# Designs tried in a protein design chat: VHH binders against Phosphopantothenate--cysteine ligase 2. Part 44

Target 1, 323 residues: Phosphopantothenate--cysteine ligase 2, of Oryza sativa subsp. japonica (Rice) (q0j7n5)
Amino acid sequence: MAADPTTGGGEAESFFRAAPPLRDQDRVAGDLADFVARHSGSGGGGRLAGVVCVTSGGTTVPLEQRCVRYIDNFSSGQRGAASTEYFLKAGYAVIFIYRRGSKQPYCRFLPEDSFLDLFELGEESDIQVPESHAAVVKTAIRNYRKAIDEGLLLKLPFTTIFEYLQLLQMVGTAMNCLGRQGMFYLAAAVSDFYVPWESMAKHKIESASGPLNMQLNQVPKMLFILRKQWAPSAFCVSFKLETDPDILLQKAEAALRKYGMNVVVANELANYKDVVVMVTSNGRTTVRRPSKEDDVEEQLIDLLVEMHSEHIMQLNQDVHKLT
Below, E stands for the ipSAE of ESMFold2; O stands for the ipSAE of OpenDDE; V2 stands for 0.75 times the mean of E and O plus 0.25 times the DockQ between their complexes.

## First folded at step 19 (VHH; framework vhh_lunsekimig_d3)

Design dd8 (from cc6 with D30S E54D; at its last look DockQ between E and O 0.69; V2 from the best seeds 0.79)
Fold by ESMFold2, look of step 19:
Structure dd8 (fold): chain B 323 residues (1-323), chain A 119 residues (1-119)
Amino acid sequence: as target 1 above (323 residues)
Amino acid sequence: EVQLVESGGGVVQPGGSLRLSCAASGFTFSRYVLYWYRQAAGIERELIASIFRDKTTKYVDSVKGRFTISRDNSENTMYLQMNSLRAEDTGLYYCATPYWKEGKWEDVWGQGTLVTVSS
């Protein structure tokens, strides 16, 4: 059941070997090892519903080693942040791998462009929140602190494609010991191409020299490696987003088969907050929010939790058959 | 450079006590879960106690109430206080922690310290 995350001479091994070192790797590894160990034991009457790795936001592809310019795969992180809130409510422990600066759990109501407008100076220059926002901010702080203090939320930041994939490898292989109790909810917008680190300009690329030419390599197919090598027993959910609705479901079904995913969540760019289609080997299930005041993620997570619970129960059935 | 070194083993009478130490270096000790394992002759190593970064603990039933795991993050040292020792506690005692190296997780082990409980 253990997957070997490294393969000799392969594109994935070459990618990781050539990548710049992960920032603060030792502390990240320690936090992750502690988090997974805490939630990996069997038994106990108050068993956790599961452990999920949520990925959120978009990766960058640096163009210089001392980076000034980059290619950005934009994602606000709304899907991942909202889903994390609902997974925590459902009794999951969450590893939240997120793009620095993207939307955060319990903070989705905050103004994006006017962060300082949320605060004001009160008497004696005390920092305070205007009355119009106070109740919402207090609730957000309380919920966030509860999740952190109870050891149910681990946040791991990234900016670059290198950081993202290094974190995914570390988390994917760590969660292998959780077996069917583990879930991957891969909502991040991940680059398909990158500039190899060793071929990258060291300093800022100068604009005065005219046209810029660059060679982009394909990012290794990490969903396949995650599903087949790093955490083969985990419940895996990926996302497919298209502007063209005519090909959306076809591509989602292709991704389901190609990567062996348990669920592919399909949505159009124009309406991804309103409706999604869950594509499984059994068919399709449409999830639509009742109103614009609701999150489509609430119903989506409810269904995924149910499917994951059935996935976990299959382990119990398999054990009984072996005896 | 990651290293774990056990000490404090020895020979003790049944009912006696020993305190084991595990000195650590080469990693951010305060962030890691830490383990004590024991290995009796002819038996696989077994996990007997765990201590997490927030100092909460877990024990196997056979040592619960008799053994106490603790950590001192300022000295990068973990301890195992063993009381009411029995003959079946005889064996090699190892400290361990999970470690990320070259794309995979593997446990780092100390050399072991021998505990012998005999009359």
Scores: ipSAE 0.759, ipTM 0.921, lowest interface PAE 0.8, mean pLDDT 87
Fold by OpenDDE, look of step 19:
Structure dd8 (fold): chain B 323 residues (1-323), chain A 119 residues (1-119)
Amino acid sequence: as target 1 above (323 residues)
Amino acid sequence: EVQLVESGGGVVQPGGSLRLSCAASGFTFSRYVLYWYRQAAGIERELIASIFRDKTTKYVDSVKGRFTISRDNSENTMYLQMNSLRAEDTGLYYCATPYWKEGKWEDVWGQGTLVTVSS
């Protein structure tokens, strides 16, 4: 029985109603509204290619309201962080929804466990960067500062599935006014299952009570709602990650149709840094990293930017047909 | 409750000046982008000026050089200085701000203040 697409809206509303309130909601809303307003509006000679929402990292599913234990969807955030850099380079403003502690734009070169190795103390106890890292660090600082100073990058952190989806709703609906100039690049690893907040244990679940039996509910299909309700004119890119290569493309194609995505990027866990497959209504395009020194995201984003440009231009033709 | 209250409207001759005020309450004023809209008779409401959190501003071409939007965060008040007023500037002027409430974006509007430019 094909799930009635009309039932998806009710489930989503119920989810949001039952979810804990977003921390710092007012701040987030203010920042987001300001950002979208800055980058919204008329054809003034502004070099802005568009506004893209990039999601990055993995969501946690709390098992307790006062969370000690959670189910984690592991993602380093490498995809989102790298892609954000390339979108900025391509002239986009970026709303970066990211998992706390995941990789950040322009910080990908930082060692995970050896951050201090990037720094040395000089003879006068000044902080120095070794010569071997100086160029990379300088470039990163320059690019990051530029993005922030020019108001091109808004960062919105999340941890839980609740926070992620609340942010996505806020951003999705806020970006609706941008129409076809809006893009979503949904690279976050999002749980398909969650524990409803109302049924969730308030405190740490005690082991003394015996085995833990817990039912997880399916997360509402928010991608469909994003495409149909929140930002129906936006260009939408989602990711499909599988461990089994034999089912990957089929699942990607199914996701494309089911959720109405413009592009589904299919990747395998084993080689997602090296190769991805773009799946569209027109076919499949394989993107390969040219070398180990390069990012597969560079070519991927180039292709997506082109596709988005075409998406924007199609609007102009439809308006001319109606006049 | 989030509220906006406009004031300062009136009748003015062409070439004259008016200063509108928008008093805000019920929210953290400094965190929000603010807008001036106007609505002439028989015409849809139009955005004419925006002031961002950092006090940068945007204007529509029809009011550029004549109108100045400003904000005083300490007083929770936004202003619109209107100079060189024209007959076409006649209308109801509204202040607005986007606000997130109960899972949706809503524009909060004032009641409006009437500006009449007539000889």
Scores: ipSAE 0.878, ipTM 0.952, lowest interface PAE 0.5, mean pLDDT 92
ESMFold2 (binder alone), look of step 19: mean pLDDT 84; pTM 0.820

## First folded at step 20 (VHH; framework vhh_lunsekimig_d3)

Design ee1 (from cc6 with D30N; at its last read DockQ between E and O 0.83; V2 from the best seeds 0.85)
Fold by ESMFold2, fold request of step 21:
Structure ee1 (fold): chain B 323 residues (1-323), chain A 119 residues (1-119)
Amino acid sequence: as target 1 above (323 residues)
Amino acid sequence: EVQLVESGGGVVQPGGSLRLSCAASGFTFNRYVLYWYRQAAGIERELIASIFREKTTKYVDSVKGRFTISRDNSENTMYLQMNSLRAEDTGLYYCATPYWKEGKWEDVWGQGTLVTVSS
């Protein structure tokens, strides 16, 4: 059957057909298929609260096929990295789709330009961690080893909008078999516009020729496609970030209705580490960290896990009603 | 490009043993979960065993303790050792793996190898 052009399905298919091939696609697909199969069904390797896809960091829009220049939707990846740590603590398996070079789970406390201050030389030039950091580093190492060695964390890197959306399609369709056990936590800063690959300059655009004029095409509305086509039973969380607090909650509520999200997390750029507002069909819930030493993500993830558990139970209730 | 080829089927008496092989090519074998399915005449294919890239395994109850799935990543080959065979084990045995092609997940299948358990 032909796709309905008004639903965006045809635009998404056109986007993917025109996109460059995903780097290491076969290896990525194998890792993902194995990960999803491992964590699906009653026969999994243990009791899981669920499987979540966390997206983190920001996409680039390359201006050349042999890219030297790009447009960047910047995000440090702090929200996604912190949230991944709390999802793992809550008993989730995590697929972490992240911008190369962004903040990573268990490495968030590392200084940006003073990395060596975390280490010192001891007896016979043995490397050690100063007492002031020993407890936090020890905990990070333990959590890291557990997540990696037990196969609970799958990390999938991207740089470009093409890679991001190709990974999201692959993960979204793979997670469909998880049904309500799947969650999407879409914290990445995703470009709204791009340069189509076929119309893109092949080599570095030379600056000596004067002003640059380019046409950017709109990126298809992939949240709608994810929610309606790839994983319709999954619990979907998206983010709305605004500099203008007067329109923030209005836009979050509009996004909730437009895309059929389970939760839209609204935050203001000025204080996004301190407070967020969870917008649902049942109303709004404000989440604040108790102090600057705490992560707002701790309580945010606790609440999302509770809501996801109720979402999973909705299928169980439907089955009991039919029997 | 992607191919799976089963071998090792045959006729065996009840209580006997067979070892099936699945030779694979055209994909990064050591990264993929691999499956054995079986199909009796007129019945849907049944997943009976899975092996993950780190070699942990899952089995359905009807074969647990009797069948052993294994893999040799250096030879791109998966095996199914079948012991204590019963008449109910008769059928076509297929290997399979999920594969990403043209924006969709599709299982890739071998041609099947016939196992007959008969006196």
Scores: ipSAE 0.807, ipTM 0.935, lowest interface PAE 0.6, mean pLDDT 87
Fold by OpenDDE, fold request of step 21:
Structure ee1 (fold): chain B 323 residues (1-323), chain A 119 residues (1-119)
Amino acid sequence: as target 1 above (323 residues)
Amino acid sequence: EVQLVESGGGVVQPGGSLRLSCAASGFTFNRYVLYWYRQAAGIERELIASIFREKTTKYVDSVKGRFTISRDNSENTMYLQMNSLRAEDTGLYYCATPYWKEGKWEDVWGQGTLVTVSS
């Protein structure tokens, strides 16, 4: 029995209705609306290749409303951060939906444990960057500042599965006006299960009461809704990560069909930095990192940019056929 | 509640000037893109000017060089300075902003202010 696509919409609505309010929703909405508006209409002759929403990092599932404990769907955010840099380089404006504390564009070189290791005090107590890091830091600052100053990068943070999906909905619907110029690069690790907010414990669950028994519900599949309702004309890229290589491609293909993605990037947890497989309706393309100094995302994004360009051009052909 | 209230409309002679104001409340004003629209009689509402968060502006060609959109974030007020007014500028002028509510984007509009350019 084919799952009634209409049931998915109801589940999503229920999810959003029951979710806690998005923190700073008004500010986020303002920033987003401004960003999308600034980059709308650039498609005819402007320097902008498009607008891409990049999601990055992992979602948490709170176990308590006043959250002390959560289930983490962990992702470093490496994929999203790197990809954002390359999209910006390719001339995109980027909406970066990211997990708080995850890797940031142009900050991938920063140590995880000691930010201070990048700095030295000079003889006059001036803050200095060691020569060994100076070039990298300088480049990073330059690129980052450029992106920000030119208004090409909007960062939207999330922590919880609720926030992530709320942001995705907001961004998805906002980008609908961009039509085919819009792209979604969904590299976030999204929780498959969650505790409904209404059923969630309000306070810290006490261990003294014995074992913790809780039911986790399935997270509604929002990818389909994104493709069908929020941004039907956008180019959509999703990721499939598996630990088992034997099922990876099959799952990627299934996801492609099920959710109507333009591309599903399949990767294994063991080597996701080195190799990815792009799955499309036309076939499979393997992308490999050329060296350890290179990012697999560079080639991946190059290919995606090309595909997106083709996607945009198809619109122009259809308009010309109608006219 | 998000509100926009236009003021400053009136009757002016061709070549004259008016300054419209849009007072905003109920949202983080300084974060939002704001728009001026106008609607002439029997014509669809048209976007004429935009001001973004960073105070960059966009204009339609028909008002470019004559109209200036600005904003005062401290006062939550947007302005439209209209110079060299023409008969074709006659219409209801609206301020607007996109707003997120109940899982949807909606435009919030003011009540409008009437600008009449007549000899």
Scores: ipSAE 0.913, ipTM 0.967, lowest interface PAE 0.4, mean pLDDT 93
ESMFold2, look of step 20: ipSAE 0.792; ipTM 0.928
ESMFold2 (binder alone), look of step 20: mean pLDDT 81; pTM 0.790
OpenDDE, look of step 20: ipSAE 0.645; ipTM 0.859
ESMFold2, fold request of step 21: ipSAE 0.800, 0.801; ipTM 0.932, 0.933
ESMFold2 (binder alone), fold request of step 21: mean pLDDT 80, 80, 81; pTM 0.789, 0.791, 0.795
OpenDDE, fold request of step 21: ipSAE 0.911, 0.911; ipTM 0.967, 0.967
ESMFold2, last read: ipSAE 0.799, 0.792, 0.787; ipTM 0.932, 0.928, 0.928
ESMFold2 (binder alone), last read: mean pLDDT 80, 80, 81; pTM 0.790, 0.791, 0.791
OpenDDE, last read: ipSAE 0.908, 0.910, 0.910; ipTM 0.966, 0.967, 0.966

Design ee2 (from cc6 with D30N A96V; at its last look DockQ between E and O 0.87; V2 from the best seeds 0.64)
Fold by ESMFold2, look of step 20:
Structure ee2 (fold): chain B 323 residues (1-323), chain A 119 residues (1-119)
Amino acid sequence: as target 1 above (323 residues)
Amino acid sequence: EVQLVESGGGVVQPGGSLRLSCAASGFTFNRYVLYWYRQAAGIERELIASIFREKTTKYVDSVKGRFTISRDNSENTMYLQMNSLRAEDTGLYYCVTPYWKEGKWEDVWGQGTLVTVSS
């Protein structure tokens, strides 16, 4: 007998059907469609090195529909923000899916606790930047304005796991038309569990009774769907962060095979800003920053751009041989 | 309901001009890329012009220099000014935009407006 097409493979479809509507969905979709269309073109590879979707920061799991409390997968967004700067420098257009309030491209130097310390009042109460930061701020403004004005950077904010996965679905399916010129750089800290929307309390959970019991469901494994359905030709990079160095590379190699990633970037928690290991089907490559004043992302992105260029060239060679 | 409605088609002599309109409703018009497609009898629809949210444009070679795409975001309307028309421009002209619906990208098409270039 024929299998029911809604059985066995429908958990991700069920997740999206039950999820709350994405805020400003129509505007987000319009911005994304326009961005992808602008950078889509046959035979036009000489102007743009590629288009990359960078995910950054951490997701939340709301505990109420009118949310007061949530479970947070914390990430500052440093990796994603820094990497976006280097992708833009390398000639990529970037779709930056980011946690609201996380670090932003060109703004990583900003103080965490006292933002006003970056500014001072000058003559006639004019606002100015201290001389010690003027060159860095000028460069940041110039680079940011260039990226926005030339249509090279699209920023899409999220807070919840629902918003994150809805954006990833929208971007993943939109980028399919880019084929091998598309890249996914999945640096966000994504929740493994969530409270199903229909089972979620509508209002603030009261503390009047004793222990709180709640059921968390597993978040569907969207990386399989991204690789198999949404953008199968794209170059995909994911991350593994572990505290135990003995198991880190084993987990990275397992993730490479399990999800069919082109690269898994392995990080130890103790030194993730200093060194990473790129794991591919061809082996391992260690990337180290020269000093604490440098970004490990600079060399990491240079290598990923080279590997992505080879990924693109393989299609061109195959087409030539078939003609 | 998302809707695109073309108008302005008709019969014109070779070398003549025609202006097509596409009235849009049900979505945030000023954020979306918009397209004109055309279809001659017996062949597949072809993209001929694109206009982006900031009003930059792209054209296929066969219409470049003769056709001008434009948009008026205050009226939710896109236009195609067609000059120096040729017999091969005859066809059904469609206004198109990509749209996000039920977890998928699907193009929204108008009903089409017929342009006939003949003597």
Scores: ipSAE 0.791, ipTM 0.929, lowest interface PAE 0.7, mean pLDDT 87
Fold by OpenDDE, look of step 20:
Structure ee2 (fold): chain B 323 residues (1-323), chain A 119 residues (1-119)
Amino acid sequence: as target 1 above (323 residues)
Amino acid sequence: EVQLVESGGGVVQPGGSLRLSCAASGFTFNRYVLYWYRQAAGIERELIASIFREKTTKYVDSVKGRFTISRDNSENTMYLQMNSLRAEDTGLYYCVTPYWKEGKWEDVWGQGTLVTVSS
C-alpha cells in the first residue's frame, strides 16, 4: 500500500504548528535569505559549483519544556564537519546545520578534552602554537577565514529535534529557487521518536510522583516532504547507519525508494570512518579510505560532486527541449 | 506586519534622474536582502537590483552604471538612484523582500511607484 503522500503533509504541518517557535527566527531567516540570494544566479561564469546544505550532529528530544532531561540521538558530527570542508574545497557554498557542541569544519584536529593543549605561552607571555601543530592550525585558520570572509559558509545551530526540523524546512524552502544547483547532504542523526510539545511536562518531572510512563510519537518523515515540496529539484543525499551489516544495504535501498533520494550512503557503526557504500538507482559503489590518514569523505564528496554535476546538466537538456 | 512603501516616482525627461525610496517596517530591516523590481506595460516584472547586508549590490545589465541601490539601516529605508533615464525605464517600481512567516517563505511587495520617462 503506497503510503498516501497526502497524509505525510498533514502530519508535518501539525508537527510544525505544535512545535515551539525557533529562537531568533527572524535573524536566521534574514541570514538564510541573504546567503541564498548571494549565491543565486551564479550560473554565469561564477566560481560556485552549487549550494549544499550539510546537516551534522545529533538531535535531542526534550522531556520537559523547561528542559532538564532529554533523549539524545548521539552523533559526533565528524561526517558533516569533514564533508563541509571538502564541499568548500570543491567550490560549493555551504549551509551547515549543526548540533551545538558537535564537530566543526576545520576544527577536527582539536583535542576532545582540551583545546588549551594547542597553545603554549612564550617567554613574553605571547600565545603560541606548538611547532608540531602550527602547519595544521595555520591551514585550518586560512581555510576557515576564507570560507567566512567570502560568504561561502553559513552556520545554523540546533539542539532539539524541533529546531532541526524547523531549520531544515526553512533551508529547504529557501533553496528551492536554486533548482538543480541545490544539494542536500543530510548527515545528521535525527531522532525517530519525540515527545509532542503540547503534551510535554512544563517543568522538571519529579521522581516523587512514582515511575515515569511516557509515550513517544514518531517523528514525521520530513525527507519525503523535502523531496516533494520544499526542494523537489535539489540533489539529495542521506545516510543510513546500522549496527547490523546484513540489513544495512537493504535498508538503504528501501530508503532510496521510499523518500526518493538520489543517493543513500550506507555505513556501519563499526567502520563508518573506513568504508561507506553509496546506494543509487543504478547500483552500489563502495568507497574506502586509502589510509588511516585519509578521510573517506574526500572520495565520497568527489563522487557526489560528479553526480551533482550530471544532475545539473540534465536540466539544461530539458530546458533546451522546451525551447 | 511587514510593510514596504515605495515613493519618489514621477515624470522625467530622457536623460533625467529620479530617486526612489522604500520605507520598511515590521521586520529586522538590516537582516534582510532587498530588491527593486520593475514592471513595464505589457511586460512581466523583472528584477533590476539587489542589496545585501554589507552594502553588496547587484544589478541587471540594463541598469548597470546608471542605477544605484543603497540602504540606510538606521532609517529602515532603501533607495534607488536612477540616472540617465531612458524611455525603456518607464514602469512601476516595486520594493521587495523575502520574508519567513507562518512556516513559509513569502515575498513581500510594496504597492509600487510609477516612473514615466517621456519627452
Scores: ipSAE 0.336, ipTM 0.691, lowest interface PAE 1.1, mean pLDDT 90
ESMFold2 (binder alone), look of step 20: mean pLDDT 82; pTM 0.805

Design ee3 (from dd3 with L34M; at its last look DockQ between E and O 0.83; V2 from the best seeds 0.82)
Fold by OpenDDE, look of step 20:
Structure ee3 (fold): chain B 323 residues (1-323), chain A 119 residues (1-119)
Amino acid sequence: as target 1 above (323 residues)
Amino acid sequence: EVQLVESGGGVVQPGGSLRLSCAASGFTFSRYVMYWYRQAAGIERELIASIFREKTTKYVDSVKGRFTISRDNSENTMYLQMNSLRAEDTGLYYCVTPYWKEGKWEDVWGQGTLVTVSS
C-alpha cells in the first residue's frame, strides 16, 4: 500500500503548528536568506560546485517544556563535521545544521575531555600551542577562517527535535531556488519518537506523584516532504545506521525507495568509521578508509561530488531538449 | 510586523541624480539581504541591485557604474544613489527582502517610490 503522500503533509503541518517557535527565528532567517542569496546564480562565476546542507549530531526529545529531562538520540557529530570539511574542500558552500555540543568542522583534533590540554603558557605568559599540535592547529584555523571569511560556511545550531525539523524546513525551502545545485547531506541522528509540545508537562515532572507513564508519538518523516515539496530538485543523501548488519542494506534500500533519496549511506554502529555502503538505484558501492589515519568521509564525499555533478548536468540536457 | 517604506522618488532631468531611501522595521535589518527592484510602465519588475549583510553589493549591467546601493544598519535604512539618470530608468522603485513567516518564505515589498526621468 503506497503511503498516501497526502497524509504525510498533514502530519507535518500539524507538527510544525504545534511545535514551539524556533528561538532567534528572525536572526536565523536573515542569516539563511543572506547565505542562500549570496550563493544563488553563482553558476556563472565557475568557483562554486554547489550548496550543501549538512546535518550533524543527535536530537533531544524534551520531557518537559521547561526542560530538565530529555531523551537523547546520541550522535557525536563526527560524520557531519568531517564531511563538512571535505565539502568545503571540494568547493561547496555549506549550511551546517548541528547539535549544540557536537563535533565541529576543523575541531576534530581537539581533546575530548580537556580543551586546555591543547595550550601551554610560555615564560612570558603567552598562550602557545605545543609543537606536536602546531601544524594541525594552524591548518585548522586557516581553513576555518577561510570558510567563514569567504562566506562559505553557515552554522545553525539545534538541540531539540523541534528545532532540528524547523531548521530543516527553513533551509530546505530556502535552497529550492538553487535547484539541482542544491544538496542535502543528512547525517544527523533524528529521533523517531517525541512528546508533543501541547501534551508535555510544563514543569519538571515530580517523582512524588508515582511512576511516570508516558506515550511517545512518531516523528513525522520529513525526508519525503523535503524531496517532494521543499527542495524537489536537490540531490539528497541520507544515512542508515543499524546495529544488525543482516538488515542494514535491506533497510537502506527500503529507505531509498520510500523517501526518494538519491543516495542512502548504510553503516554499522560497530565499524561506521571504517566502512560505509552507498546504496543507489543503480546498486551498491562499498567505501573503506585506506588506513586508520584516513577518513572514510574523504572518499565518500569524492564519490558524492561526482554524483552531484552528474545530477547537475542532467538538468542542462533537459533544458536543451525543451529549447 | 515587517515593513519597508521607500522614499526619495521624484522628477529629474536626464543626467540628473536622485537618492532613494528604504526604511526598514519589524526585523533584524542588519542580518538580511536587501534588494532594489524597479518596474517601468508595461514592463515586469526587475531586480537591479542587491546588498548583503556585510555590505557586498551586486548590480545588473544596466545600472552598473551609475547606481550605488548602500545600507546603514544603525538606522535600519537602505539607500540607492542614482546618478546619470536616463529616461529608461523611469519607474516605480521597490525595496525588497526575503522573510520567513508562518512556515514559508515570502518576499516583503515596500509600497514603492516613483522615479520619473524626463526632459
Scores: ipSAE 0.874, ipTM 0.955, lowest interface PAE 0.5, mean pLDDT 92
Fold by ESMFold2, look of step 20:
Structure ee3 (fold): chain B 323 residues (1-323), chain A 119 residues (1-119)
Amino acid sequence: as target 1 above (323 residues)
Amino acid sequence: EVQLVESGGGVVQPGGSLRLSCAASGFTFSRYVMYWYRQAAGIERELIASIFREKTTKYVDSVKGRFTISRDNSENTMYLQMNSLRAEDTGLYYCVTPYWKEGKWEDVWGQGTLVTVSS
């Protein structure tokens, strides 16, 4: 009577069947299929260090189908945006699954509140960039355009937990053909609970009825499904953030075993920009930025790229053994 | 309904040329990578050429320099120009694209067009 392995994914399958349709699904699927095919080894494509799916920002849990209110799992997207820049520098192609409005690659240093300050009207109403911002803007444009125009960066937006998981499924199954050359860098703050679509109010919930009582269901174990079913050969990195340092590493080690991750990156909320701990089956490695002006992601990505390279080499050894 | 329809096959002498067409409908053709596959009798289907949305191309060695894949996104049509045909090129030719449906990637295939290279 033990659970049939074929029914172990039934909760995930039910989640997707009940979810609202993904907006622009055909366009997204076409862009993704083209991107993955371009960076596969067959057909004489360019040589890459790998292909990585970076997830960034935080999901919302809508409270109504015609949503006015939602629960937000906050993340600025700084980790994912910075990491994407370093993966691109390391010779990866990147699929960037991001929360709409979160920090973007190559735009992290630009003003948040004062976007129009990047521009001024010059002689005869020409649009110009003031000298005070020129170097930052030029660097951002050059790097962004190179990544997009060379077909190395694909950006896929989400807002809700439904959209996020639908995109992760599409990308995860698409990247299966990359085998060990694929990486998942799952830095998004993903909700653990949600309101099932079918039980969700259609319109704005009325406040005059007194206290609001809601039942939230647990999100299916999608990291398990990704690791075991969608892309089992990929190099998988996940993140653990805690306020309590006494339990952080225990939870990171538990997540490593529970989901079969290659690396769990452990963070304290108080200092996550300064230091992280990489937890692997072989032990722990602390990564610390040299100064407040540096990104901790620079060294983190360097180390992950090295570990991923070893992971890929195991595939090459297996090919030779099959002779 | 996603649909791919090949045409332009026929009988041709060795050293001759043919131009195959693949008419596409039911999806945003201009965004998708497109493939030509070939199947000789008793052999598995083999990928021979790919064309990406920006018209970059890839070929297998056996057809490089002889075959040219192209696309006209305004007409939702992909082409395969086959020159210097050899007996080994005889087979069914299929156009193919990957497609996302109900939680999985599945290739969409045309019905094939027969190319016979014979004296």
Scores: ipSAE 0.747, ipTM 0.915, lowest interface PAE 0.8, mean pLDDT 87
ESMFold2 (binder alone), look of step 20: mean pLDDT 84; pTM 0.827

